# VH-VL binders against Probable inactive ribonuclease-like protein 13 (RNASE13), part 18

Target 1, 136 residues: Probable inactive ribonuclease-like protein 13 (RNASE13), of Homo sapiens (Human) (q5gan3)
Amino acid sequence: MDIKMQIGSRNFYTLSIDYPRVNYPKGFRGYCNGLMSYMRGKMQNSDCPKIHYVIHAPWKAIQKFCKYSDSFCENYNEYCTLTQDSLPITVCSLSHQQPPTSCYYNSTLTNQKLYLLCSRKYEADPIGIAGLYSGI
Key: E = the ipSAE of ESMFold2; O = the ipSAE of OpenDDE; V2 = 0.75 times the mean of E and O plus 0.25 times the DockQ between their complexes.

## First folded at step 8 (VH-VL; framework fv_recibokibart)

Design y1 (from x3 with heavy chain Y102W; at its last read DockQ between E and O 0.55; V2 from the best seeds 0.00; counts 0 for: pae E 3.2 > 2)
Fold by ESMFold2, fold request of step 13:
Structure y1 (fold): chain C 136 residues (1-136), chain A 122 residues (1-122), chain B 108 residues (1-108)
Amino acid sequence: as target 1 above (136 residues)
Amino acid sequence: QVQLVQSGAEVKKPGASVKVSCKASGYTFTSYDMHWAKQAPGQGLEWIGEINPKGGYDNYNQKFQGRVTMTRDTSISTAYMELSRLRSDDTAVYYCARDLGWRSGWYEFDYWGQGTLVTVSS
Amino acid sequence: QIVLTQSPGTLSLSPGERATLSCRASQSVDSSYLHWYQQKPGQAPRLWIYGASNRATGIPDRFSGSGSGTDFTLTISRLEPEDFATYYCQQYGDYPLTFGQGTKLEIK
């Protein structure tokens, strides 16, 4: 089993899956700013990525989508699959209306099919999201 | 209601190990980090470390690095703290505490376990 | 490491009096990450004030917190018998997390 890929799946589960979506309405930072700050501080990742997706579905359901992976995504060097169903997700988008040093994020809830990246190695575990399918 | 219920008191000899459990109920266990703190008799509180119950990532106070291991079992909503190579100054009450973390934005410890007395004697 | 120094170590007062508890940090702490806990003998700590100035659920209005930078205070406007306990400040601004040594508020 590839230790690097297992670490990738563990990071994906920790940072990109939040089910049920635990809401704290009176939290002063908001969902995306809170989560992205946690990532930088506790996960020792200094990035302010332009976009981050969070899926609000059970991990087992997400794992099942990777069992149907039928494509190899050369840009990512991983298998990928379009989810059969739309999933509730939060899109955290880096705002350009704040100084770059603030790492300020806008939050959008949506329901979309998405392209999952599935590990080539063990059990095809989900390890990332390549993007959203914005079909009609 | 949120509850953190810790395992019972332990008596150990120097050089042994102890594993304290903290069973969570009344909330989504994987949504909040768990912290552990030490309080020696008549003393204040000392932070030992934390664990993210979803990914299992941990972070320890350097004073305990190399002797402490934090784990969890998400299927039973339980966090664990194991302290090895026990010595007499490890005699203390050990607490688990829930960190509201990034969801509240303040990272306050809003609920604490009842404490577990560990006594280390020859 | 950020050292939190509480003063006084022991504060002896009577019910009805005003209490002021100090917490001084060895370096600046964002007030959002400065918290206060109450502890009575034989009991676990209990969240009292968070973010320097916000009362936790169920905490009476006679408790207030304030401060920024290195200087933080917890004030009790009129002491009640149940208020006599030890109070700890705690910072989450930098690792390792640290607590003050406590101020014991006792009846005299």
Scores: ipSAE 0.465, ipTM 0.828, lowest interface PAE 2.6, mean pLDDT 87
Fold by OpenDDE, fold request of step 13:
Structure y1 (fold): chain C 136 residues (1-136), chain A 122 residues (1-122), chain B 108 residues (1-108)
Amino acid sequence: as target 1 above (136 residues)
Amino acid sequence: QVQLVQSGAEVKKPGASVKVSCKASGYTFTSYDMHWAKQAPGQGLEWIGEINPKGGYDNYNQKFQGRVTMTRDTSISTAYMELSRLRSDDTAVYYCARDLGWRSGWYEFDYWGQGTLVTVSS
Amino acid sequence: QIVLTQSPGTLSLSPGERATLSCRASQSVDSSYLHWYQQKPGQAPRLWIYGASNRATGIPDRFSGSGSGTDFTLTISRLEPEDFATYYCQQYGDYPLTFGQGTKLEIK
């Protein structure tokens, strides 16, 4: 596995895996606002991504899904696989109303199968999420 | 209980390298960033850098001009700070500190290691 | 970088007196990311105030923090013998993270 893929996997692990899911005290900003602010700070980038997915499962459990990728996601030019099981995830979607110097997000906690991007076809590491499985 | 236990005092010659360890316990190591700070004798605190235990997006204080390398071993919940090309003004107590970060929303350092004295002398 | 300047450098007071410690930033800092730490000789720093005005767990109510923008203050209403130490402010508003040079609160 090349350096680019290794970096991609580490970044995915850092920004898209949160286990166990954090709980905030009453009155504090939402999960996504906190997480996305953290991302922007770490990357030193003020851009506001439109959507971000966070998986709330052990990293080792997620890695198992990339042992074999039966598909290739052309839009990402990467191997991808549908998770066999539904996973608890938080979906962070950018709000239409934004302050001048920040990013506001809506957060949705759900349990769904998802399409994982894998670093290669066999014995790979997760590097991203292509989307959610709608059942259709 | 949360604990950060650092390695023992070091005595080094100028030009040498030193590697300080910080072993975490009492919490999920991979969930919190770890920071390092320098405190010269009788002086204040200086931020060195931070590492994410998951391996992404570490940040360094440019003042150290690439002489510092921060690493981690998640299997033993340990963070490391290595400082190379040591000079006399590197003599200081070095601390690791846990960052609650986005998990608290305030990014405060709620737990600190006991400190590691590094003495650089010819 | 954001420079934090604390004043005074040394504050000599007696138990029972009121202490006021200042931390001034070279540029505006979100109060959520301004923190205070206490340090005694031979010990590691300890979180004292977070988010400019929130006392850390176990911190007596005689301690209070206030401020916004570039001007922050730590106040001790009635000094106790155990309060004499060095206090540092710290900002997490921008990289690199920075500390004030500290205010040493000593017994008169």
Scores: ipSAE 0.792, ipTM 0.930, lowest interface PAE 0.6, mean pLDDT 94
ESMFold2, look of step 8: ipSAE 0.012; ipTM 0.645
ESMFold2 (binder alone), look of step 8: mean pLDDT 95; pTM 0.962
OpenDDE, look of step 8: ipSAE 0.308; ipTM 0.804
ESMFold2, look of step 10: ipSAE 0.014; ipTM 0.670
ESMFold2 (binder alone), look of step 10: mean pLDDT 95; pTM 0.962
OpenDDE, look of step 10: ipSAE 0.000; ipTM 0.630
ESMFold2, fold request of step 13: ipSAE 0.047, 0.027; ipTM 0.675, 0.670
ESMFold2 (binder alone), fold request of step 13: mean pLDDT 95, 95, 95; pTM 0.962, 0.962, 0.962
OpenDDE, fold request of step 13: ipSAE 0.777, 0.039; ipTM 0.923, 0.737
ESMFold2, last read: ipSAE 0.393, 0.013, 0.052; ipTM 0.807, 0.640, 0.688
ESMFold2 (binder alone), last read: mean pLDDT 95, 95, 95; pTM 0.963, 0.962, 0.962
OpenDDE, last read: ipSAE 0.774, 0.006, 0.057; ipTM 0.926, 0.651, 0.739

Design y2 (from g5 with heavy chain S54R Y102F S103Y, light chain S32D; at its last look DockQ between E and O 0.15; V2 from the best seeds 0.00; counts 0 for: pae E 11.9 > 2, placed apart)
Fold by ESMFold2, look of step 8:
Structure y2 (fold): chain C 136 residues (1-136), chain A 122 residues (1-122), chain B 108 residues (1-108)
Amino acid sequence: as target 1 above (136 residues)
Amino acid sequence: QVQLVQSGAEVKKPGASVKVSCKASGYTFTSYDMHWAKQAPGQGLEWIGEINPRGGYDNYNQKFQGRVTMTRDTSISTAYMELSRLRSDDTAVYYCARDLGFYSGWYEFDYWGQGTLVTVSS
Amino acid sequence: QIVLTQSPGTLSLSPGERATLSCRASQSVDSDYLHWYQQKPGQAPRLWIYGASNRATGIPDRFSGSGSGTDFTLTISRLEPEDFATYYCQQYGDYPLTFGQGTKLEIK
């Protein structure tokens, strides 16, 4: 069995993929608040990220968008691709109506095309999201 | 009510493989990661790895890389851990544990299986 | 990997006494991802303290957790007979996940 881990893809899968979209358990901090707390701890980042995206689609479908990526995104030093289909996405956005020390997040479910970042190695697996497609 | 029920004790010879099962009930199996830990007789706990039951993505402690495989069958809410090329120091109780992780925000293990004793001897 | 070192290895005390169990990490751990488990012989571990200081459901308030960075403590203000067990700290701050070697709290 291959000992080498897919480092970037592992974290992207853990932090950005939730399929099928789960129900909230009783006593939970909220969908986005729990995820963003885990993300900060996992990545050893104490800042409050302003935005984070969660895709509610099968991992294999997301991987296929990157398999034939045809653009290089120099701002990220990675390949990228625009998904051909809109995907169900939860947008976790930092709330400005809460104390800044609490990192409180709002969640919004939307259906959008997005720009995937695709690893220059690790079989072109998805490693991040550059943004949502706005059309113009 | 959450419950994790593991398969029964096993006795194996060196060089063989063992596959331990962990059947979940009382919650949505695919919503939470499953972890496996080892406890050798009279010793502490050691993390073996994890599996995400929704996508099947796994992550192993490097110490066990190449000998461990984690799988699941979502139709029967069951996780599996297979350990190959067994040796005498693999004699231990093996536990599965549910990771409340993302949903709690603290990633604690709130429910554990009862443990499966695996004995490796000639 | 992050090594968790618990001290003492064994703590021999009588009911009514105060117990202090230490867990030291080889590098900083976000306290949100430092947890304590209790284990009695023949039983699976049980979640006891999560996020360094939060008691799991049903855990008596004589148990308290504290600490940050590399130093974490589990304190039992007044030992009861049911408290004698082995306690493990565990971190989820970085992979691989690790447990301390345990502190056995035994009756004197």
Scores: ipSAE 0.006, ipTM 0.576, lowest interface PAE 11.9, mean pLDDT 82
Fold by OpenDDE, look of step 8:
Structure y2 (fold): chain C 136 residues (1-136), chain A 122 residues (1-122), chain B 108 residues (1-108)
Amino acid sequence: as target 1 above (136 residues)
Amino acid sequence: QVQLVQSGAEVKKPGASVKVSCKASGYTFTSYDMHWAKQAPGQGLEWIGEINPRGGYDNYNQKFQGRVTMTRDTSISTAYMELSRLRSDDTAVYYCARDLGFYSGWYEFDYWGQGTLVTVSS
Amino acid sequence: QIVLTQSPGTLSLSPGERATLSCRASQSVDSDYLHWYQQKPGQAPRLWIYGASNRATGIPDRFSGSGSGTDFTLTISRLEPEDFATYYCQQYGDYPLTFGQGTKLEIK
C-alpha cells in the first residue's frame, strides 16, 4: 500500500471514526457542527458537504470488512463492500437553514449496515463510506 | 505554545527495557500523529515509528519491530516509546516529534521534544 | 526503503559565502513529502524547509529549497554565523520514513 492510500485510510479514521462515541445531551448539534468544521478546516474546503457519517466502533472491527471487496462503486471509482454487521453510526445531515459563512448540521444516531469504500480489492483498509444500507 | 517535553535521561543494562515519555501541551494531543526518532551519538536521525494518539493506527520501522512498543495516554496527553531487549547500539538520543500532515498536507515534523538520552552499558 | 544520500558530508565555508546542499533519493519522491531540518549540537532538529521549497515559519529568505524526483537542493545564498549546523533531508513519500545522513556545515 502506497503512502497515499495509507493517508486516505488515516484520514478516514480521523474524520469518520469516533470510538467510543463522545456523549452529548440529546438534541445537541455541536457534535456534527464541530466535526464538520474540523473537517472543512483540514480539507481546506469551505463547501458544506451534504452528509457525513461517523462510525462508533473499534477500528479493527471496521477494517475486517475490507479484507475482500465484492463490489466496485463506479461513482467513487473505488472498491466497496457491504458490512455484514450493523454499526452504530452518527449521520450528520446538512440543514436547510444555512448561512453563507457556516455549515449547520442535524445529527441522527442509528444502527445500520454500511457500504464501505476500500483502498483495494483484497486486504484493504477502509477509506470512506459510500452510504447506508437501506434494506432489512 | 506547543511543547513536547520528554522524560529524563536513562541508564540501562543490556537486555533491559526503557520507556520514554513525551508529554504534549499547547495543542489537542489527539489531533496530531506522533513520531519517534533515534539519533546515535554523532550520527544522523533514524525513524522508529509513529502512533495515532486515538489508537487507530501505528506504523513501525521494521528495524525496530518486535522490540519497540508505542503507546499513549490521552488523559495526560502523553506518548510513550518502550524499547526492550536493549543492546549497546541502542545508546542514543530519542526524540518525539509532532506530525502536522493531517492539517498541512505536507506531513512535516513541526515540533520536536528536547530528546531523551538512553545509555546502554554493562 | 527510500535511501536519501546527502552531499557533501561536511561543507566548510565562511560567512558570506553561498552554500549548496544536495539530497539524492534512491527513488522518486513527491516534492510535497521532502523536508529539511536543521540541527545544532545539543539541540533537537528544527523544521527548516517543507515540501522541498517552502520555508518554515521564521526561516530567513536566504534559505531556499528546490528539486523534484530524486534530486533536491537546499541553498543558503549568504551564510550567517548562526547558519552553521547540520542539515538533514527527510522523506515522507513511503514507509519507512527516512532521513539523509546529514550535511554538516562548519566554519572554515
Scores: ipSAE 0.180, ipTM 0.780, lowest interface PAE 1.9, mean pLDDT 92
ESMFold2 (binder alone), look of step 8: mean pLDDT 94; pTM 0.958

Design y3 (from x3 with heavy chain G55Y, light chain S32D D94S; at its last look DockQ between E and O 0.39; V2 from the best seeds 0.00; counts 0 for: pae E 11.7 > 2)
Fold by OpenDDE, look of step 8:
Structure y3 (fold): chain C 136 residues (1-136), chain A 122 residues (1-122), chain B 108 residues (1-108)
Amino acid sequence: as target 1 above (136 residues)
Amino acid sequence: QVQLVQSGAEVKKPGASVKVSCKASGYTFTSYDMHWAKQAPGQGLEWIGEINPKYGYDNYNQKFQGRVTMTRDTSISTAYMELSRLRSDDTAVYYCARDLGYRSGWYEFDYWGQGTLVTVSS
Amino acid sequence: QIVLTQSPGTLSLSPGERATLSCRASQSVDSDYLHWYQQKPGQAPRLWIYGASNRATGIPDRFSGSGSGTDFTLTISRLEPEDFATYYCQQYGSYPLTFGQGTKLEIK
């Protein structure tokens, strides 16, 4: 795996994997807001992504889905695959009300199949999430 | 129990470099970002930067950019902060601190090292 | 960067009295990312209040935090001898992370 793929996988693991799921403290409101602020700081990007997904499953359980990518996601210019199983996730959605210097998000917990982005077609690592599966 | 144990006091001359260590125990070292802070004598706290111990990704305060290097040795759960081209105003106690990160949702520094005094004097 | 200004610089009070410490930010800070630390001479800082209003583990209920936007407050309802120390506010709302200059709470 080249350095670019490693970076992608590392970033995905760091920013989109949280296992085991953490119990939130009393008064907790900032899971998504904090994560996204951290992400923006790390990436030195002031943009507010519209959506971000966090998976609450072991890395190996997620990695197996990228052993073979049966699709190519043109919008991302990456190989992608649909997870065979639903995964517990937190969906961070950008709020409509935004302060000038911050990105505020709403958090939603759900279990859904995901479209994973894979670093290559075969024997790859997850590098991102293209979206949620909307089918049956 | 979580512990952060830092290396001992250092005395350096201007222009030299110093490398302070912070050994973590009682938790998974690679699962939490490590921060470093500076406290000049009789002064407040100043954030230096942070490092992700798993991958080594770092983020520095621009004030220290170019002079500070944060590293880690995961095999011994130890974080390092190296400050080069030392000057007199670098004299301070340096602290490492664990960041709970997005796991807590608050990003508070819940554990601190005991501090390392670095004295820069000609 | 976000500048945190604490006031007063020094607060002289007696045990049993009420203490009010202020932390003002140069720009709005999400209350979830405004924290307070206590530091005694020769010791490392210790997490005291997180998310503006939540007491850290082991912190007595005589301590309380409040505030939002640019104004935050740490209150000690009834000072105990062990409460005399320096208190720092800190923001993790944006990089670079910043601390207030501290308020030293000393015995009158």
Scores: ipSAE 0.000, ipTM 0.631, lowest interface PAE 10.7, mean pLDDT 89
Fold by ESMFold2, look of step 8:
Structure y3 (fold): chain C 136 residues (1-136), chain A 122 residues (1-122), chain B 108 residues (1-108)
Amino acid sequence: as target 1 above (136 residues)
Amino acid sequence: QVQLVQSGAEVKKPGASVKVSCKASGYTFTSYDMHWAKQAPGQGLEWIGEINPKYGYDNYNQKFQGRVTMTRDTSISTAYMELSRLRSDDTAVYYCARDLGYRSGWYEFDYWGQGTLVTVSS
Amino acid sequence: QIVLTQSPGTLSLSPGERATLSCRASQSVDSDYLHWYQQKPGQAPRLWIYGASNRATGIPDRFSGSGSGTDFTLTISRLEPEDFATYYCQQYGSYPLTFGQGTKLEIK
């Protein structure tokens, strides 16, 4: 996983929460290609992250999952929690149909529990997504 | 009903600064980037820059870099553009505009403020 | 920086005529990020066409947009008196964002 790109110091709400989900038209610009291009432009970052998750739920609901954080995720140096409920999520996956510098993404809409990264600070606000719960 | 209401006209001398406000209503202010554009008398539109109102990240046209500062106050849904070291060719109408961004997918400017005339004269 | 060159600078026509406004980019622009705005004197610009060919809400179907790459066109099939205004193309394909210099559509 490209965790550096998932953990934005201030961008998690803007780039990982989209509620209600916007409907993107077809063509090269799909939901993920539009979002990932915006993210690279705003972060002034030319990296093409392998994967990015977008949650389609109200921010307050997502915040509350981190209040029940009960684990420390060593690989991310942050607290983490598995969400109590499945959430509607778009998974943006880097496509290999083009050279790496092209940054083309596939979009998959799914409904899954996920591992949230929660700030080590007092408020335990959500700051990233470590992955989806696979049940395996 | 989305509205962007800008502050009133200003008259300034060369070397001064001006701060134009843009009050948003009818939508979630923090969900959409705000842009600013310049239109000199009888001229076309020129992009000045943008600000993300949730986190305050800005991005300026290099032509204005070093003289423009964009800020916002999310508690009153208001964006600001400050232009310093004014010169006579800064005389223009300044517009704010809402960027639909990735939420629409086209990044079009769907609503504009009414404009603020800034006049720079001796 | 992508320069958008609109032609003609001024287009003088009568109501009922067909108008064709050109916007040429110095570099290729993804048509999804090429937009058109209408502006009347003393008013703010108004979104007219987005993504090269999609009419904004409430825009009459006599307006159509087309084009790709470096060549984009706004067409008005039969001019109405309210259509006389200045039209700007704008690109969001590359920073800095740029506008064309405008085509003033005026009554002959």
Scores: ipSAE 0.006, ipTM 0.571, lowest interface PAE 11.7, mean pLDDT 83
ESMFold2 (binder alone), look of step 8: mean pLDDT 95; pTM 0.965

Design ya (from g5 with heavy chain G55Y S103D, light chain D94S; at its last look DockQ between E and O 0.04; V2 from the best seeds 0.00; counts 0 for: pae E 16.5 > 2, placed apart)
Fold by OpenDDE, look of step 8:
Structure ya (fold): chain C 136 residues (1-136), chain A 122 residues (1-122), chain B 108 residues (1-108)
Amino acid sequence: as target 1 above (136 residues)
Amino acid sequence: QVQLVQSGAEVKKPGASVKVSCKASGYTFTSYDMHWAKQAPGQGLEWIGEINPSYGYDNYNQKFQGRVTMTRDTSISTAYMELSRLRSDDTAVYYCARDLGYDSGWYEFDYWGQGTLVTVSS
Amino acid sequence: QIVLTQSPGTLSLSPGERATLSCRASQSVDSSYLHWYQQKPGQAPRLWIYGASNRATGIPDRFSGSGSGTDFTLTISRLEPEDFATYYCQQYGSYPLTFGQGTKLEIK
C-alpha cells in the first residue's frame, strides 16, 4: 500500500470506524457531536460536514468488501462497491442550528448496506463511504 | 476494576532509546485510545500522543514527532511508548492514560498509570 | 496550539476557606472538552472535573467547575486537608492536547 492509500485508509478508520459501539451515559452531548469534534481535532479541519457515517463493525469485516470493486463512483473518482451485508451505522447529520464555534449533529442509528469507496479495484482498502443503500 | 500498570524506572544515556510499557486490565483494551503524557521533575504535564489499540493508528505531539513511537500488543493488552535520541530534558515521569471518549463523549482521561521515571544522564 | 494559563500559580489557604482556581485558554474551547485533574506529590494525576462542570465519580460536592469560551474556574467551597494538591486544567478541543501549568494549592 502506497502512502496515499495508507493515509486514505487511516483517515477512513479514524473518521468512520467505531467498534464496538458502546452505550453512552446520560449527560454527554451526544455521540455525533462528541465524535465529530474529536475527529475535527485529529484531522485539523474546522469544517462541518453535512453528513457523516460511522460504521460499527470490525475493520476486517469492512475491509473484505473492497477485495473487488465492480463499480466506479465518478462523483468521488474512486472505485466503489456495495456491501453484501448490512452494517450497523450511525448517521450524523448536521443540524441547521449551528453556533459559530461548533458543529452540532443529529444522530441516527441504522442497519443498512452501504456504498464503500475503495482505494483500488482489486485487493483494496476502504477509504470512504459514498452513501447508504436505499433498497432492500 | 480498571488498572494501568507501567514498567519500572529507566536510566539511560543521552542518544539512547527507552521503551515504556503500559499494561491495561479491567476493560476491553482495544476499545479505548491510550494517551501518553510527560511530566518533568517539578513541572506540569505535557501531552505526547495517543494510539488506537485496535488498529495501531497514532497521533503525536509535533514536539515529539520523529522521536516517539507508540505501539501496542493486543494479545497482552499492553501499550508501548518508545522515545529515541534521548536527551537530558527527556528526564521525566511518563504516564499512560485511558481516553474515555468512546464511552462518555467527553474524552477525559479517567484512568492513569502509576508513571514511569526515565532518567537521562551521561 | 491552545495555551491554557492557570492562575494563581500557587494558592495558599487554610482548611475551611474557599478556593478559586482559574484556567484561561488562548482561544475558545468547547466546555465539553475542558477537564480538571488533581495530582498529589508522588502520584499520578486523577480525573476531577470533566466537561468543565461535571464531577468525576467519587468527587465531593464541595468541588465545582464552571466556565465557557476562554475562561474556566474550579471552585472548592470549603477546603479540606485532603484537597491540598496541584490542579491541572486540560483541553481536548484541539490538537495537540494541552494542559495548564497547574495551580498548587498549599496549606497556609
Scores: ipSAE 0.014, ipTM 0.645, lowest interface PAE 8.4, mean pLDDT 90
Fold by ESMFold2, look of step 8:
Structure ya (fold): chain C 136 residues (1-136), chain A 122 residues (1-122), chain B 108 residues (1-108)
Amino acid sequence: as target 1 above (136 residues)
Amino acid sequence: QVQLVQSGAEVKKPGASVKVSCKASGYTFTSYDMHWAKQAPGQGLEWIGEINPSYGYDNYNQKFQGRVTMTRDTSISTAYMELSRLRSDDTAVYYCARDLGYDSGWYEFDYWGQGTLVTVSS
Amino acid sequence: QIVLTQSPGTLSLSPGERATLSCRASQSVDSSYLHWYQQKPGQAPRLWIYGASNRATGIPDRFSGSGSGTDFTLTISRLEPEDFATYYCQQYGSYPLTFGQGTKLEIK
């Protein structure tokens, strides 16, 4: 799993929250290909990220996890928390069956707990995902 | 060091149920689909179904639909296959196998459990 | 469902000989989803060839796979004693997933 750092509450909301989950039209070749194309345009970045996570839950529900954050993540210089509940998530993964430069993504819908990054500055709003919690 | 370790052999009566376990180690259990296959004595392999450990999505071969249930416990990295209303022709070795899925892009079964013999006899 | 028919059912050859194992699908299968497994008695199957032509890790160069559409072939250029086993083809192109009935490669 490639972990992506997502900084800034507005960018996080725009790029990583989709509730209720949007159905992209047929020409986007599936959910993740449409979303990743939008994200690259928004971030003005031609690189094809190996992995990206999208949460399908209301923003207020996600915000609540950060209000009770219990750890400081020194790698990010921000507070972080493991979400109390599993959340519905789409994992967008760069396809191995296509050249990496094609930016072709597979979509996997899953339900997992997340490590959220919580802003030190702005009411502890969520600003990124440090990773997914792996089951045992 | 990927390993799939299955539960031991079972002897059952017709009409009973059996639940076979497959414990995964050496990889992130929730990242790959798990499949189950049947091999009756002296016969080839038959696909039973699959489960996605993260979401719990399952998909069964129609031949087993209504009698098979696939589940998992992600806290112990273990997949389960339960087969109900057992018949004598359910006597077989049952295998679990890991599907590399989108990670490889080929969906090959790269690791298999050692197999669990289920014998159904009156 | 896609039926995979392997031929011959049994192939009796000596070490050093060339073996050719056939797998025919009842409908076209994208070669990227056609795989081969080796199985010896009392053992689990082992991935051998994936995507019709790619050898799995550690599989010797004497094994090669080819084919597309409905016709697929596993070839062993020079048989070694450890190669005598049953070989199954398998397709992931359409549900339900199916295996061929196997070709048993035995010592003549």
Scores: ipSAE 0.000, ipTM 0.514, lowest interface PAE 16.5, mean pLDDT 82
ESMFold2 (binder alone), look of step 8: mean pLDDT 94; pTM 0.957

